# VH-VL binders against q8ixk2r445to577, part 375

Target 1, 133 residues: q8ixk2r445to577
Amino acid sequence: FFGMLQNKGLTDYCFDYNPPDENQIVGHQVILYLCHGMGQNQFFEYTSQKEIRYNTHQPEGCIAVEAGMDTLIMHLCEETAPENQKFILQEDGSLFHEQSKKCVQAARKESSDSFVPLLRDCTNSDHQKWFFK
Key: E = the ipSAE of ESMFold2; O = the ipSAE of OpenDDE; V2 = 0.75 times the mean of E and O plus 0.25 times the DockQ between their complexes.

## First folded at step 20 (VH-VL)

Design rr7 (framework fv_cosibelimab; at its last look DockQ between E and O 0.84; V2 from the best seeds 0.79)
Fold by OpenDDE, look of step 20:
Order: structure tokens, then C-alpha cells, then sequence
Structure rr7 (fold): chain C 133 residues (1-133), chain A 121 residues (1-121), chain B 112 residues (1-112)
């Protein structure tokens, strides 16, 4: 699966990644923003290794969850996907993080009009449902 | 240092077409979005459209839809803007500009030097 | 879609502080980044502020950006005004409805 990773509950919002330095793509938080469908900063791929890869030039970035965190941070992809980079996009649309055993939920950033994907306890909320478009 | 170098000035008749080129150097062309912005004499900046070369995706301002075509050649790191059915009101300096991203976080950090297109009978 | 409205012109003496406003007609100014571009006569525009308040390398800290949610406007502030600051200034922001970018009408800054 590839393309825009769009949230069901938060209509028309997609994964979005805009690192301050285009030559240093790791270490920043993945956010949600209105889908533009142009690719680039909103283009992601779900791989056979259960990675969510950010479409970029080499080296490629993969979404990871750091220990103790509930945010999605970009790390470098590895030959063998590390445990903190493994996600299961389930048939019901839930995006499950294997290591934390939590689900990715579209949420409002505190004290902001912005939105971010956060790890939360898995529910049947549409805000935890995702699809590629 | 990233630079955008545009093709030279054009003089065109009404009804004709013009194609302006924008060659990038000093960076990774495929990472960028390339916008075209024009400025009529004594007027403000007007966004015309954008292309993301890596994806071949383009979007145009409604005002120019059907009349403007933006393309890109990654092999030469060159973007193109073709405007058809030219009219006198199209007389302007046309700029290409690159941005690292598109959408909310996109801003035009490098501009071409501009290309004057004069449309007159 | 939306429009960005700027004053046509502003003027101030050297050493003083000037502010240029950019009002968004619809949509939240707080959620849509505003950029500012400087254009000196006979030259291409250059970025002086991006993402509301960030300065590109090489832009002096005399230039600053801010947003005001209550008025749904952004502002470019230039302190310690210098003659070289005389230029046209344009704000710009993203239109998610059209998936395009929009410029303000521009403001002519005259240094007296």
C-alpha cells in the first residue's frame, strides 16, 4: 500500500512530514494535515516488513515510536525493520504498533489547531482508522 | 548553492503560446516543488501553478486552468511553463520558484531571475 | 478559497519600526503558515519569513513575523529600518481548498 495515509474519522487529514532540513530527515514528528494528493511530503508506503516508509531519497525514512513516547518520529529505515518501526495495518483500518500494543489515533495537538497521530489504547474509533488513497 | 536559471525574454503575438524554462542546479531537483509565479508590470505576485517533478503531479490556479501547462524533466533538472492563447494581459515577468515541500509547510526559498514575456500585436 | 489583504503602502524613517499586516479572509491564520517575501526594484522576490516567524539564513533579525488569531492576520515587523529595506513585501499562504498558494496584494515600503 502506498500514497496518502488518510484518517477516516478526521476527514481529509493525511500523514504529513516536513523535516526542517531536507538533508536530515530523521528525528522529527510526523503530523497530520489536510490531504493535497500531490505526493512528496504526504507520500508514504506500507511495506512487507510492516514499515511505514516516508517517500524520500536515500536513505529512506521509516516511522518509529521511541521508548516511552506516544508520538510518531521518523527514523532511518534498516535492512531489518526494528521492533519499534513495525506496524500492522489491519483489515478494519486500525494501525497497530506491535511493540507498544497501541493504535495510531488522529488527535488534536494540545493548545493548537494542529493534529498529530498519537499512540493510544486501541478502540473502534474512526479516528483510529486509516487507509491509503 | 541552489540556483534557478530561466530562459530569456520572449515577445509573442496574441493567440500564440510561450514556453519558459527553469533549470535548477546546486541541489536535488527531485526533492522539490517548482512553482510558477508571474508579475504584471507594476502589479503584485500571482501564483500560477506548481509541479512536483518526482511524482509528476501538478496543480494550477483556477485562473489559468486549461491554458497553462507545467512540466518537468528530472534528467535535466528543468521545469517548464507553457502558457497558450496569449493575450496582452499576459505580459509579465514570469518566475519559477522552488520549495522543499508543498502545502502548509511549503515556501519558495529560491527564485529564478524571471523571464519577461511581452504579448503585443 | 481565500484572499490575503495587505496595505498598499507603508512608510517610516530609518531606525524606526514598521509593521505590515496580512489579513486572511477565511480559514484560520493560526493553522495556515504565512510566508513573507521581499522584492526590491528590478529583482526577484526573496524569502524573509517562512512559517509565520522563521527567518531564512542571511535574513537579519530585524525582520520578524507574527500572527494574530483574533484578527486572523499575520504581520511582518521590521525594526531598525534601513534604506535597503525599501521594497515591496508580499505575504503568502496555502489554500487547502484549491491546493494552491495565494499571495497578498503586496505592500510598498518606503523608507523616508
Amino acid sequence: as target 1 above (133 residues)
Amino acid sequence: EVQLVQSGAEVKKPGSSVKVSCKASGGTFSRWAISWVRQAPGQGLEWMGVIIPLFGTANYAQKFQGRVTITADESTSTAYMELSSLRSEDTAVYYCAKSRYYGRSGYMDVWGQGTLVTVSS
Amino acid sequence: NFMLTQPHSVSESPGKTVTISCTRSSGSIAYHYVQWYQQRPGSAPTTVIYEDNQRPSGVPDRFSGSIDSSSNSASLTISGLKTEDEADYYCQSYDHSTKGWVFGGGTKLTVL
Scores: ipSAE 0.874, ipTM 0.946, lowest interface PAE 0.6, mean pLDDT 96
Fold by ESMFold2, look of step 21:
Structure rr7 (fold): chain C 133 residues (1-133), chain A 121 residues (1-121), chain B 112 residues (1-112)
Amino acid sequence: as target 1 above (133 residues)
Amino acid sequence: EVQLVQSGAEVKKPGSSVKVSCKASGGTFSRWAISWVRQAPGQGLEWMGVIIPLFGTANYAQKFQGRVTITADESTSTAYMELSSLRSEDTAVYYCAKSRYYGRSGYMDVWGQGTLVTVSS
Amino acid sequence: NFMLTQPHSVSESPGKTVTISCTRSSGSIAYHYVQWYQQRPGSAPTTVIYEDNQRPSGVPDRFSGSIDSSSNSASLTISGLKTEDEADYYCQSYDHSTKGWVFGGGTKLTVL
């Protein structure tokens, strides 16, 4: 799967990545923003290794969640996907993080008008449902 | 250092078309959003449209849909804007500008020098 | 499909402070970044503020940007006004309905 990774409950919001330096993609948080449909900073690929890749730039980034954290952070992809970079996009649209056993949920960023994806206990909420378009 | 260098000034007759080039250097052209913005004499800035070369995605301001075509050649790192059915009102300076991201941030951090297009008989 | 409305002109004396407003006609200005561009006569625009309140390298700290959600407006403030600041200034923001950019009508700053 590839394209815009959209949220069902927070309609018209997509994974969005805009690191401060377009040439240094590691270590920043993925956010949610209105889907623009133009590719680039909202283009992601879901791989057979269960990675969510940001491959608009070389080297490619893979979304990770560091142990004990709930934020989705960009790491470099590796030849074999590390456990903290493995997500299962289930048939019901839930996006399950294998290592933490939690689901990705659309949430409001604290003290901001912005939204971010965060790990939360899995529920049936549409805010935990995702699809590519 | 990123630079955008545009083609030279042109004089065109009404009803014809013009194609302005915008050559990029010093960066990763294919990933950028390249916008075209025009400015008629004594007037403000007017966004015409954009292309993101890597994705082949283009979007045009409604005022120009049907008359404008924005294209890119990744092999030469060059964007083009073609405006057809020219009228005297199309006399303007045409700028290209690049943004590193689309949607949330409109930061056009590099501008071309501008290309004067004069439409006269 | 919204407009960004700016005053047509503003003027102020050297050393003083001027503020240029940019009012969004619909949708919240706070949800979308605002950029400010300076255009000197005969030149291409250059960015003086991006992402509401960030200054590019080389832009003096006397240039600042702010957002006022209650009036749905952005402001460019230039303190310690210098004669070289005399230029046209444009705000810009994202229009999600068209997936494109909108510029304000521009403000001519005169330094007297």
Scores: ipSAE 0.703, ipTM 0.894, lowest interface PAE 1.3, mean pLDDT 92
ESMFold2, look of step 20: ipSAE 0.677; ipTM 0.883
ESMFold2 (binder alone), look of step 20: mean pLDDT 92; pTM 0.938
ESMFold2 (binder alone), look of step 21: mean pLDDT 91; pTM 0.931
OpenDDE, look of step 21: ipSAE 0.851; ipTM 0.939

Design rr8 (framework fv_cosibelimab; at its last look DockQ between E and O 0.84; V2 from the best seeds 0.52)
Fold by OpenDDE, look of step 20:
Structure rr8 (fold): chain C 133 residues (1-133), chain A 121 residues (1-121), chain B 112 residues (1-112)
Amino acid sequence: as target 1 above (133 residues)
Amino acid sequence: EVQLVQSGAEVKKPGSSVKVSCKASGGTFSRWAISWVRQAPGQGLEWMGVIIPYFGTANYAQKFQGRVTITADESTSTAYMELSSLRSEDTAVYYCAKSRYYGRSGYMDVWGQGTLVTVSS
Amino acid sequence: NFMLTQPHSVSESPGKTVTISCTRSSGSIAYHYVQWYQQRPGSAPTTVIYEDKQRPSGVPDRFSGSIDSSSNSASLTISGLKTEDEADYYCQSYDHSTKGWVFGGGTKLTVL
């Protein structure tokens, strides 16, 4: 699957990544933003290695969860996907992070009008449902 | 250093078409969004449309829908803006501008020098 | 759809501080980044502020941007005004409905 990774519950919001340095695409948080359908910062791929790869930049970035964190951070993709970069996009739309055993949920960023994907206990909430568009 | 160099001034008759080019150098053309912005004499800036060369996707301001075509050639790192059915009101300086990203973070950090298009009978 | 409204002109003497406002007609100014562009006579625009308050390399710290959610407006502040600051200034923001950008009407800054 590839394209915009859109949330069901938070209607019209998609995974969005735009690091401050265009030449260094890792180390920053993935956010949610209104879907624009133009690719670039909203273009993601779900791979056979259970990675969520960002865009088409080289080197390629893969979403990771760092130890003790509930945010999604961009790391470099590796030849063999590390455990903290493995996600299961299930048929019901849930995005499950294998290592943390939590689900990715669309949430409001504290003290902000912006939104971010966060790891939370898995529920049947539409805010934990995702689909590629 | 990233630079955008546009084609030269144009003088056109009403009803004709004009195609302005914008050649990029000094960076990765495929990573950018290239917008076209025009400015009529003594007036403000008006966004016309944008293209993301890598994806081949373009979007236009509603005002220019059906009359403007924005294209890009990655092999030459050149973006094009073609405006048809020209009117006197289309007389303006046309700028290309590159943005790192599309959307809210897509600020135009490098601009072309502008191309004057004069439409007169 | 939204509009960005700027004052037509502002003026101030050298060394002083001037502020140019940019009011968003709809949508939250706090959620949608505002950019500011400077355009000197006979020249192409250049970015002086992006993402509300960030300065590109080469832009002096005399230029600053701010957001006021209460008035749903952005402001460009220029301190220590210099003659070279005389220019037209445009605010800009992304329109998610049209998937394009909207410019303010521009403000002519005259340095007295």
Scores: ipSAE 0.170, ipTM 0.780, lowest interface PAE 2.0, mean pLDDT 93
Fold by ESMFold2, look of step 20:
Structure rr8 (fold): chain C 133 residues (1-133), chain A 121 residues (1-121), chain B 112 residues (1-112)
Amino acid sequence: as target 1 above (133 residues)
Amino acid sequence: EVQLVQSGAEVKKPGSSVKVSCKASGGTFSRWAISWVRQAPGQGLEWMGVIIPYFGTANYAQKFQGRVTITADESTSTAYMELSSLRSEDTAVYYCAKSRYYGRSGYMDVWGQGTLVTVSS
Amino acid sequence: NFMLTQPHSVSESPGKTVTISCTRSSGSIAYHYVQWYQQRPGSAPTTVIYEDKQRPSGVPDRFSGSIDSSSNSASLTISGLKTEDEADYYCQSYDHSTKGWVFGGGTKLTVL
């Protein structure tokens, strides 16, 4: 799968990556923003290794969750996907992080106008359902 | 250093078309959002549309839909804006501008020098 | 699908402070970043504020940006006005309904 990774519950919001330096993509948090359909900073690929790849950059970025954290951050992809970069996109749309055994949920960042994907205990909430478009 | 260099001034007759070029250097052109913005004499800035060459995606302001075509040639790192069915009201300076990202941030961090297009009868 | 309304002109004396407003006609200004551009006669625009409050390298800190959700507006504030600040200023934001960008009408700043 590839394209915009959209949330079912937070309607019309997509994974969005906006590092402060377009040439230094590692270590920044993935956010959610209104889906624009133009590719670029909202274009992701789901691979056979269960990675979520950011294909706008060379070398490619892969979404990871560091041990003990709940935020999705960008790492460089590796030849064999590390465990912290493996996500299972299930038939019901849930996005399961293998290492932590948690699901990706769309969340509002406190009193902020920002939305972010975070790891949470898996539920059947539409805010934990994702699809590519 | 990223630069955008535009083609030279044009004088056109009503009913004709114009194609302005915008050549990029010093960066990764194909992944940028390249917008075209015009400014009539004494008037404000007006967004016309955008292209993201790598993804082959373009979007146009409704006012120009049907008259504007924005294209890119990745091999020469050049974007083009073609405006057809020219009228005297299309007399303006036409700018290309580069944005790092699309959507949330409209930050156009590099601008071309501008191309004056004069439509005279 | 919205307008950004700016005053047509503002003026103030050197050393003083001026604020240029930018009011969004529909949708919340707080959900989309606002950029501010300066344009001197005969030149291309340059950015003085991006993403609401950020200054590009080389822009002095007497330029600041702010957002007021209650009036649905952004403001550019220039303190310690200098004669070289005399220029046109434009705000800009994203319109999700058209998936494009919108500029404000522009404000001519005169430093007397």
Scores: ipSAE 0.670, ipTM 0.882, lowest interface PAE 1.3, mean pLDDT 91
ESMFold2 (binder alone), look of step 20: mean pLDDT 92; pTM 0.938

Design rr9 (framework fv_cosibelimab; at its last look DockQ between E and O 0.86; V2 from the best seeds 0.80)
Fold by OpenDDE, look of step 20:
Structure rr9 (fold): chain C 133 residues (1-133), chain A 121 residues (1-121), chain B 112 residues (1-112)
Amino acid sequence: as target 1 above (133 residues)
Amino acid sequence: EVQLVQSGAEVKKPGSSVKVSCKASGGTFSRWAISWVRQAPGQGLEWMGVIIPYFGTANYAQKFQGRVTITADESTSTAYMELSSLRSEDTAVYYCAKSRYYGRSGVMDVWGQGTLVTVSS
Amino acid sequence: NFMLTQPHSVSESPGKTVTISCTRSSGSIAYHYVQWYQQRPGSAPTTVIYEDNQRPSGVPDRFSGSIDSSSNSASLTISGLKTEDEADYYCQSYDHSTKGWVFGGGTKLTVL
């Protein structure tokens, strides 16, 4: 699966990644923004290694969850996907993080009009359902 | 340092077409969004369209839909803007500009030097 | 779609502070980043502020950007005004409906 990773509950919002330095793509938080369908900063791929890869430019970035965190941070992809980069995109649309045993949920940032994907306890909320488009 | 160098000034007749080039040097062309922005004499900046070379995706301002075509050649790190059915009102300086990203973070952090296109009978 | 409205002109004496407003007609100004560009006569635009309040390297800290959600506007503030600041200034922001960017009408800053 590849393309925009769009949220079901938060309509018309997609994974978006805009690191401050285009030449240093790791270490920053993945956000949600209005889907534009132009690729680039909203282009992601779900791989057979259960990675969510960003943009496909080399070196490729993979979404990771750091210890103790509930945010999605970009790391470099590795030949063998580390445990903190493994996600299961389930048939019901839930995006499950294996290591934390939590689900990715579209959420509003505190005190802002912005949105981010956060790890939360798994529910049946449409805000925890995602699809590639 | 990233630079955008545009082709030279053009003088065109009404009804004709013009194609302006924008060659990038430095950085990674394929990572960018390249926009075209024009400025009529004594007027403000007007966004015309954008292309993301790596993906080959382009979008245009409604005003120019069907009349403008933006393309890119990654092998030469060059973007192109072709405007057809030229009118006197199309007389302007045309700029290319690069953005790191498309959408929200759309700062045009590097601009070409501009290309004057004069349309006159 | 939306428009960004700027004052046509502003003027101030050297050493003083000037503010240029940019009002968004629809959509949240706070959610869609605003960029500011400076254009001197006969030159291409250059970025002075991006993402509301970020300053590119080389741009003096006399330049600052802010957002006012209550008025749905952005502001470019130039303190310690210098003669070389005389230029046209444009705000810019993303339009989701058109999947493009919109520029304000521009503001001519005259240093008296």
Scores: ipSAE 0.901, ipTM 0.953, lowest interface PAE 0.6, mean pLDDT 96
Fold by ESMFold2, look of step 20:
Structure rr9 (fold): chain C 133 residues (1-133), chain A 121 residues (1-121), chain B 112 residues (1-112)
Amino acid sequence: as target 1 above (133 residues)
Amino acid sequence: EVQLVQSGAEVKKPGSSVKVSCKASGGTFSRWAISWVRQAPGQGLEWMGVIIPYFGTANYAQKFQGRVTITADESTSTAYMELSSLRSEDTAVYYCAKSRYYGRSGVMDVWGQGTLVTVSS
Amino acid sequence: NFMLTQPHSVSESPGKTVTISCTRSSGSIAYHYVQWYQQRPGSAPTTVIYEDNQRPSGVPDRFSGSIDSSSNSASLTISGLKTEDEADYYCQSYDHSTKGWVFGGGTKLTVL
């Protein structure tokens, strides 16, 4: 699957990535922002290796969660997907992070006017449901 | 070392069209958002529209919808803006500008030198 | 769609501080980054502030940007005014209703 990765509960919000340096995509947090439909910084691909790829640039980025953290951070994709970069997009729309046993939820970033995807205990909330468009 | 170089000044009659080019150097422009912004004499900046060449996606300000077409040629790293049905109030300097990202953080960090288009009878 | 309203002109003496406001007419200014551009006569605009308060390399640190959510405004502040700061200044932000960008009307800064 590929395109805009949208949240069901937080309507019209998409995964969005704006690293400070367009040539250094590693190490920054993925955010949520209003869907613009133009591709580029809101274009993501879900691969057969269960990666969420940011592939507007080379080398490609893959979303990861570091041990003990709940934030989604851009790492460099690897030939074989590391466990911390694997997400299961289930038929009900939940996005399950296998290593942590948690689900991706749309949330307001602490001390900020922005929204971010965060790992949380899995629920049936529409804020934990995602789809590509 | 990124540069945007635009085509030269033009004089046009009302009712005609103009096509301005914007050639990028210093990198692959296919991933950028290339905007067109104009400025009438003594007036402010006015956003006209944008293209993202890699995706072939374009978006236009409502004021210019139906009169403006923005295109790109990746093989020459060149963007184009064509404005049709020209009127005297279209006399302006036309700029191209590049942004790394679309939407929230659309800073235009490199600008072309501008192209004066004069519309007179 | 919304407007970004700036004062038409501002004048201050060398060495003093000036603040140029940019008020968003609808929607929260805090949810959409504001950019500031300087334009000297006969030249293309250049960036002096991006993403509300970030300064590009080569821009003097006497240029700063801020956001005031209560007035729904962005501000460009220039301290220690110099003759070279005399220019037009434009703010810019994203308009989700059109999925495009809006510029403020511009402010002419005169250094007396």
Scores: ipSAE 0.649, ipTM 0.879, lowest interface PAE 1.4, mean pLDDT 91
ESMFold2 (binder alone), look of step 20: mean pLDDT 90; pTM 0.927

## First folded at step 21 (VH-VL)

Design kz1 (framework fv_axatilimab; at its last look DockQ between E and O 0.91; V2 from the best seeds 0.80)
Fold by ESMFold2, look of step 21:
Order: C-alpha cells, then structure tokens, then sequence
Structure kz1 (fold): chain C 133 residues (1-133), chain A 120 residues (1-120), chain B 107 residues (1-107)
C-alpha cells in the first residue's frame, strides 16, 4: 500500500513526519496531523517486508519502536527489515507491532492539541484502525 | 466563546421531513479539525447519537436510522443542517447539536436543544 | 455496536456524600469513555473524556477511573449543584453510544 496512513477513530488525522532537518530524518517521532496530502510529510509505503517506509527520502526511513518504548521513531531502512520495524496491517485495520505484540493507537498528548501514534494493548477501538488513502 | 443553537419546527406531522439547522460561533469548520454532531433525547429517556460531520466533510451516521439522515455544512454561514425523513411519533425528542473537538467522537460544547414533537 | 450499561439507574444522596456511578461496556473501549452531567431542562455538559481527563472548568471533586470495559465516575463530596442525571458515552467506536443514565437525587 502507498499513500496517507489515516486513523479511523481520530477522524481525518494521518501519520505525519516533519523532521527539523530535511536531510537528517533519523531519530524523530512520528506524529498525527490533519490529513492534507500536501508536500512530502504524509506519504508512506507499506512494504512486503512489513515496513512502513517514509519513501520521499533516500536512503528511505522506516518506522521503528525502540525496546521498552511506546513511541514511533524514524530509523533508516535496512536490507532486511529489523524486528522493531515490522508492523502487520491486519484485515480489520489494526496495525500490529510484532516485536512488542502491541497495536498502534492514536493518542492525545495530555490536554494538549497534539496527537501521536503510540503502542497500546490491542483492542477493537476505531483509534487502533488504520487505512491507506 | 463557543456557542451552538438549534433551529427548526417545534411540530411536524408523521411522514414529513424534519430539517434542523445548527448555527454556531467561536469556531469554524473550514480548517480547524473539529466537527459538529447531532444527538437527540426522547422525553425522560437517554441520549441517542444521530450523525457527525467534520471540517473535511467526512460524515458518520447512526446506522439504526436506515438512511433517513442527511447531514451537511455551510462553512461560510457557520451552519450545519440535519435532515431526517419519514418522521414518526417515536422520533419525538429534544434535538441537540454539539461541537466535536479535534477529529474525535465526544462532544465538548452543546446547544440548548430544540424540542420536536411528531404528532398528527 | 457497543452497549453501555450504567448503574445504578438512580440513587439518593446527601450533600457531602461520596458518590460512585459505574459504566460497563460490552467490549474493551481502550479508555475512550466520556461522562456528561445533565440538569433538568438543560443540555448535557462534558465532565470527563478519555476515562480520566477532567474537562476545563470542571471541579476537582469529579474524577473518572477504570479501564477495559469497566469505568467509574466519582464525586468525592457531593454539592447541591451536583444533583443531576449523569451519562457515560463510549467514544471508541462508531456508532457512538450512551449509557442509560444515573439520576442523582437529594435524599
């Protein structure tokens, strides 16, 4: 799949990556932002290796979760996908992280206006359902 | 200050189509990521969700109402309109419009409500 | 559809009492649960969203707790202005569904 990765329960919010340096995409957190499809920040590819690639950059970035963490961070893609970069987009729209055995959920940062994808125990919530647009 | 107000007929006859307008201020549906929803409450009974519309024109409807509902917006007028076809006495209720913060599924500001009676 | 079962349907309490109201979802709703207060002839007012987040301007005597399918609204010391009907609402899945309400009356 390729396009904007949209959340069902947080209506019209998409995965967004806006690194502070356009030439250094590693190590920053993926966020959720209003879906707009403008520029390069909201286009991702889901690959046969179960990666979520930020493919507007070379070398391409791949979403990862570091051990013991619940945040989605950009890493460089590797020839063989590391376990922490493998996500299963299931038939019901859930986005399962194999290594942690948790699902990606849209979450609000406390009382702020900001939203991020985080790993949480898997449920059937619409906030854990994702689809490419 | 965020405000919402429902307007429409107080009385409709069975089989008629109800049109309700929500007029709001203090926010906009043009670029803000918010939405407006409609909820009704029959006298002495619990709340029932009807429909949501978001800034992007994304819409959700309560499937139990069998396609009787249409929701639309006019962002230049700060209005949302709900149309409900084939009214029946069981549809007698107070109808509320409410703001939906972000793209969420809960309601942070409510209008005062408008009572609609469906009777011959 | 997610059914919300609210209990009790009514209760009587005195000013100063601790009041608890429970809400049971038919499936796990991932803490996506809101609480509303409604006084007679008035619109509902949001108290709590996401199970435990207090809406701005709501007194700290209100709190929400729970996880999974079981959620609770607590009023630590009931005040005269708190006599009302309280509703839970799951905001986890469309279609959105409400509990049947809990009427809190003066004893």
Amino acid sequence: as target 1 above (133 residues)
Amino acid sequence: EVTLKESGPALVKPTQTLTLTCTFSGFSLSTSGVGVGWIRQPPGKALEWLANIYWSDTKYYNPSLKNRLTISKDTSKNQVVLTMTNMDPVDTATYYCARIPYGSYYFDYWGQGTMVTVSS
Amino acid sequence: DIQMTQSPSSLSASVGDRVTITCLASQDISDFLAWYQQKPGKAPKLLIYSASNLESGVPSRFSGSGSGTDYTLTISSLQPEDFATYYCQQHSNSPLTFGGGTKVEIK
Scores: ipSAE 0.702, ipTM 0.900, lowest interface PAE 1.2, mean pLDDT 91
Fold by OpenDDE, look of step 21:
Structure kz1 (fold): chain C 133 residues (1-133), chain A 120 residues (1-120), chain B 107 residues (1-107)
Amino acid sequence: as target 1 above (133 residues)
Amino acid sequence: EVTLKESGPALVKPTQTLTLTCTFSGFSLSTSGVGVGWIRQPPGKALEWLANIYWSDTKYYNPSLKNRLTISKDTSKNQVVLTMTNMDPVDTATYYCARIPYGSYYFDYWGQGTMVTVSS
Amino acid sequence: DIQMTQSPSSLSASVGDRVTITCLASQDISDFLAWYQQKPGKAPKLLIYSASNLESGVPSRFSGSGSGTDYTLTISSLQPEDFATYYCQQHSNSPLTFGGGTKVEIK
């Protein structure tokens, strides 16, 4: 699966990654932004290694969850996907992080009008449902 | 200042189609990422969600009423229109339109509501 | 569909009283709950969104709490203008659903 990764509950919002330096794409947080399909900031791929890849640039980036964190951070992809980069996109649209046993949920930043994907306890909330478009 | 106002007939006959218009100001359905929804309330009863429409023209309907409902927008006029077919006396209610912030599912600004009575 | 069970359906209170209204969802709604106040002949007014976020302009005597399936609206000290009907609404899933309402009446 590839394209825009859109949330069901937070209508018209998609995964978005815009690194400040195109030559240094890792280390920043993935956010949610209105789905626009422009450029490559919203293009992601779900791979057979259970990675969510940002393959706009080389080397390719893969979304990871760092220890003790609930945010999604861009890391470099590895030949063998590390445990903190493995996700299961389930049939019901839930995006499950295997290592943390949490689900990715569209969430509002604290006291902000901005939104980010965060790890939360898995529920049937539409805000935890994702689909490629 | 955000404002919304519902307009349409106060009386509809059974089996006829209800058309309601929501005219709003203080925000736009062009690029704001917001939406507009319709909610109704029978006299003395609870609120019932009907439909949402967003700036992107994404639409959601109450499944129980989906086959009877159509929601549309005219961004240039700052209007949202709701049509409901095959009206029945049970559909008698105050109908509200309300703003939906930032692709959410709650309503932060409401119109005053318009009472619609379905009667022969 | 997610059912919202609101309790009590009505209560009597006096000015200055602490008032609590509960809302029970048929499933975990992940804190996606809004509270509204409605006065007779008026449209609902948003008080709380996302379970505990106070809408701008709403008095601080209003607060929301809870998690999972159980949520509470609290009025720390009831004021004369607070006599109204209150509704909860889950904004987790479509279709959107409201509670049955709680009428707060003067004792």
Scores: ipSAE 0.820, ipTM 0.930, lowest interface PAE 0.6, mean pLDDT 95
ESMFold2 (binder alone), look of step 21: mean pLDDT 93; pTM 0.952

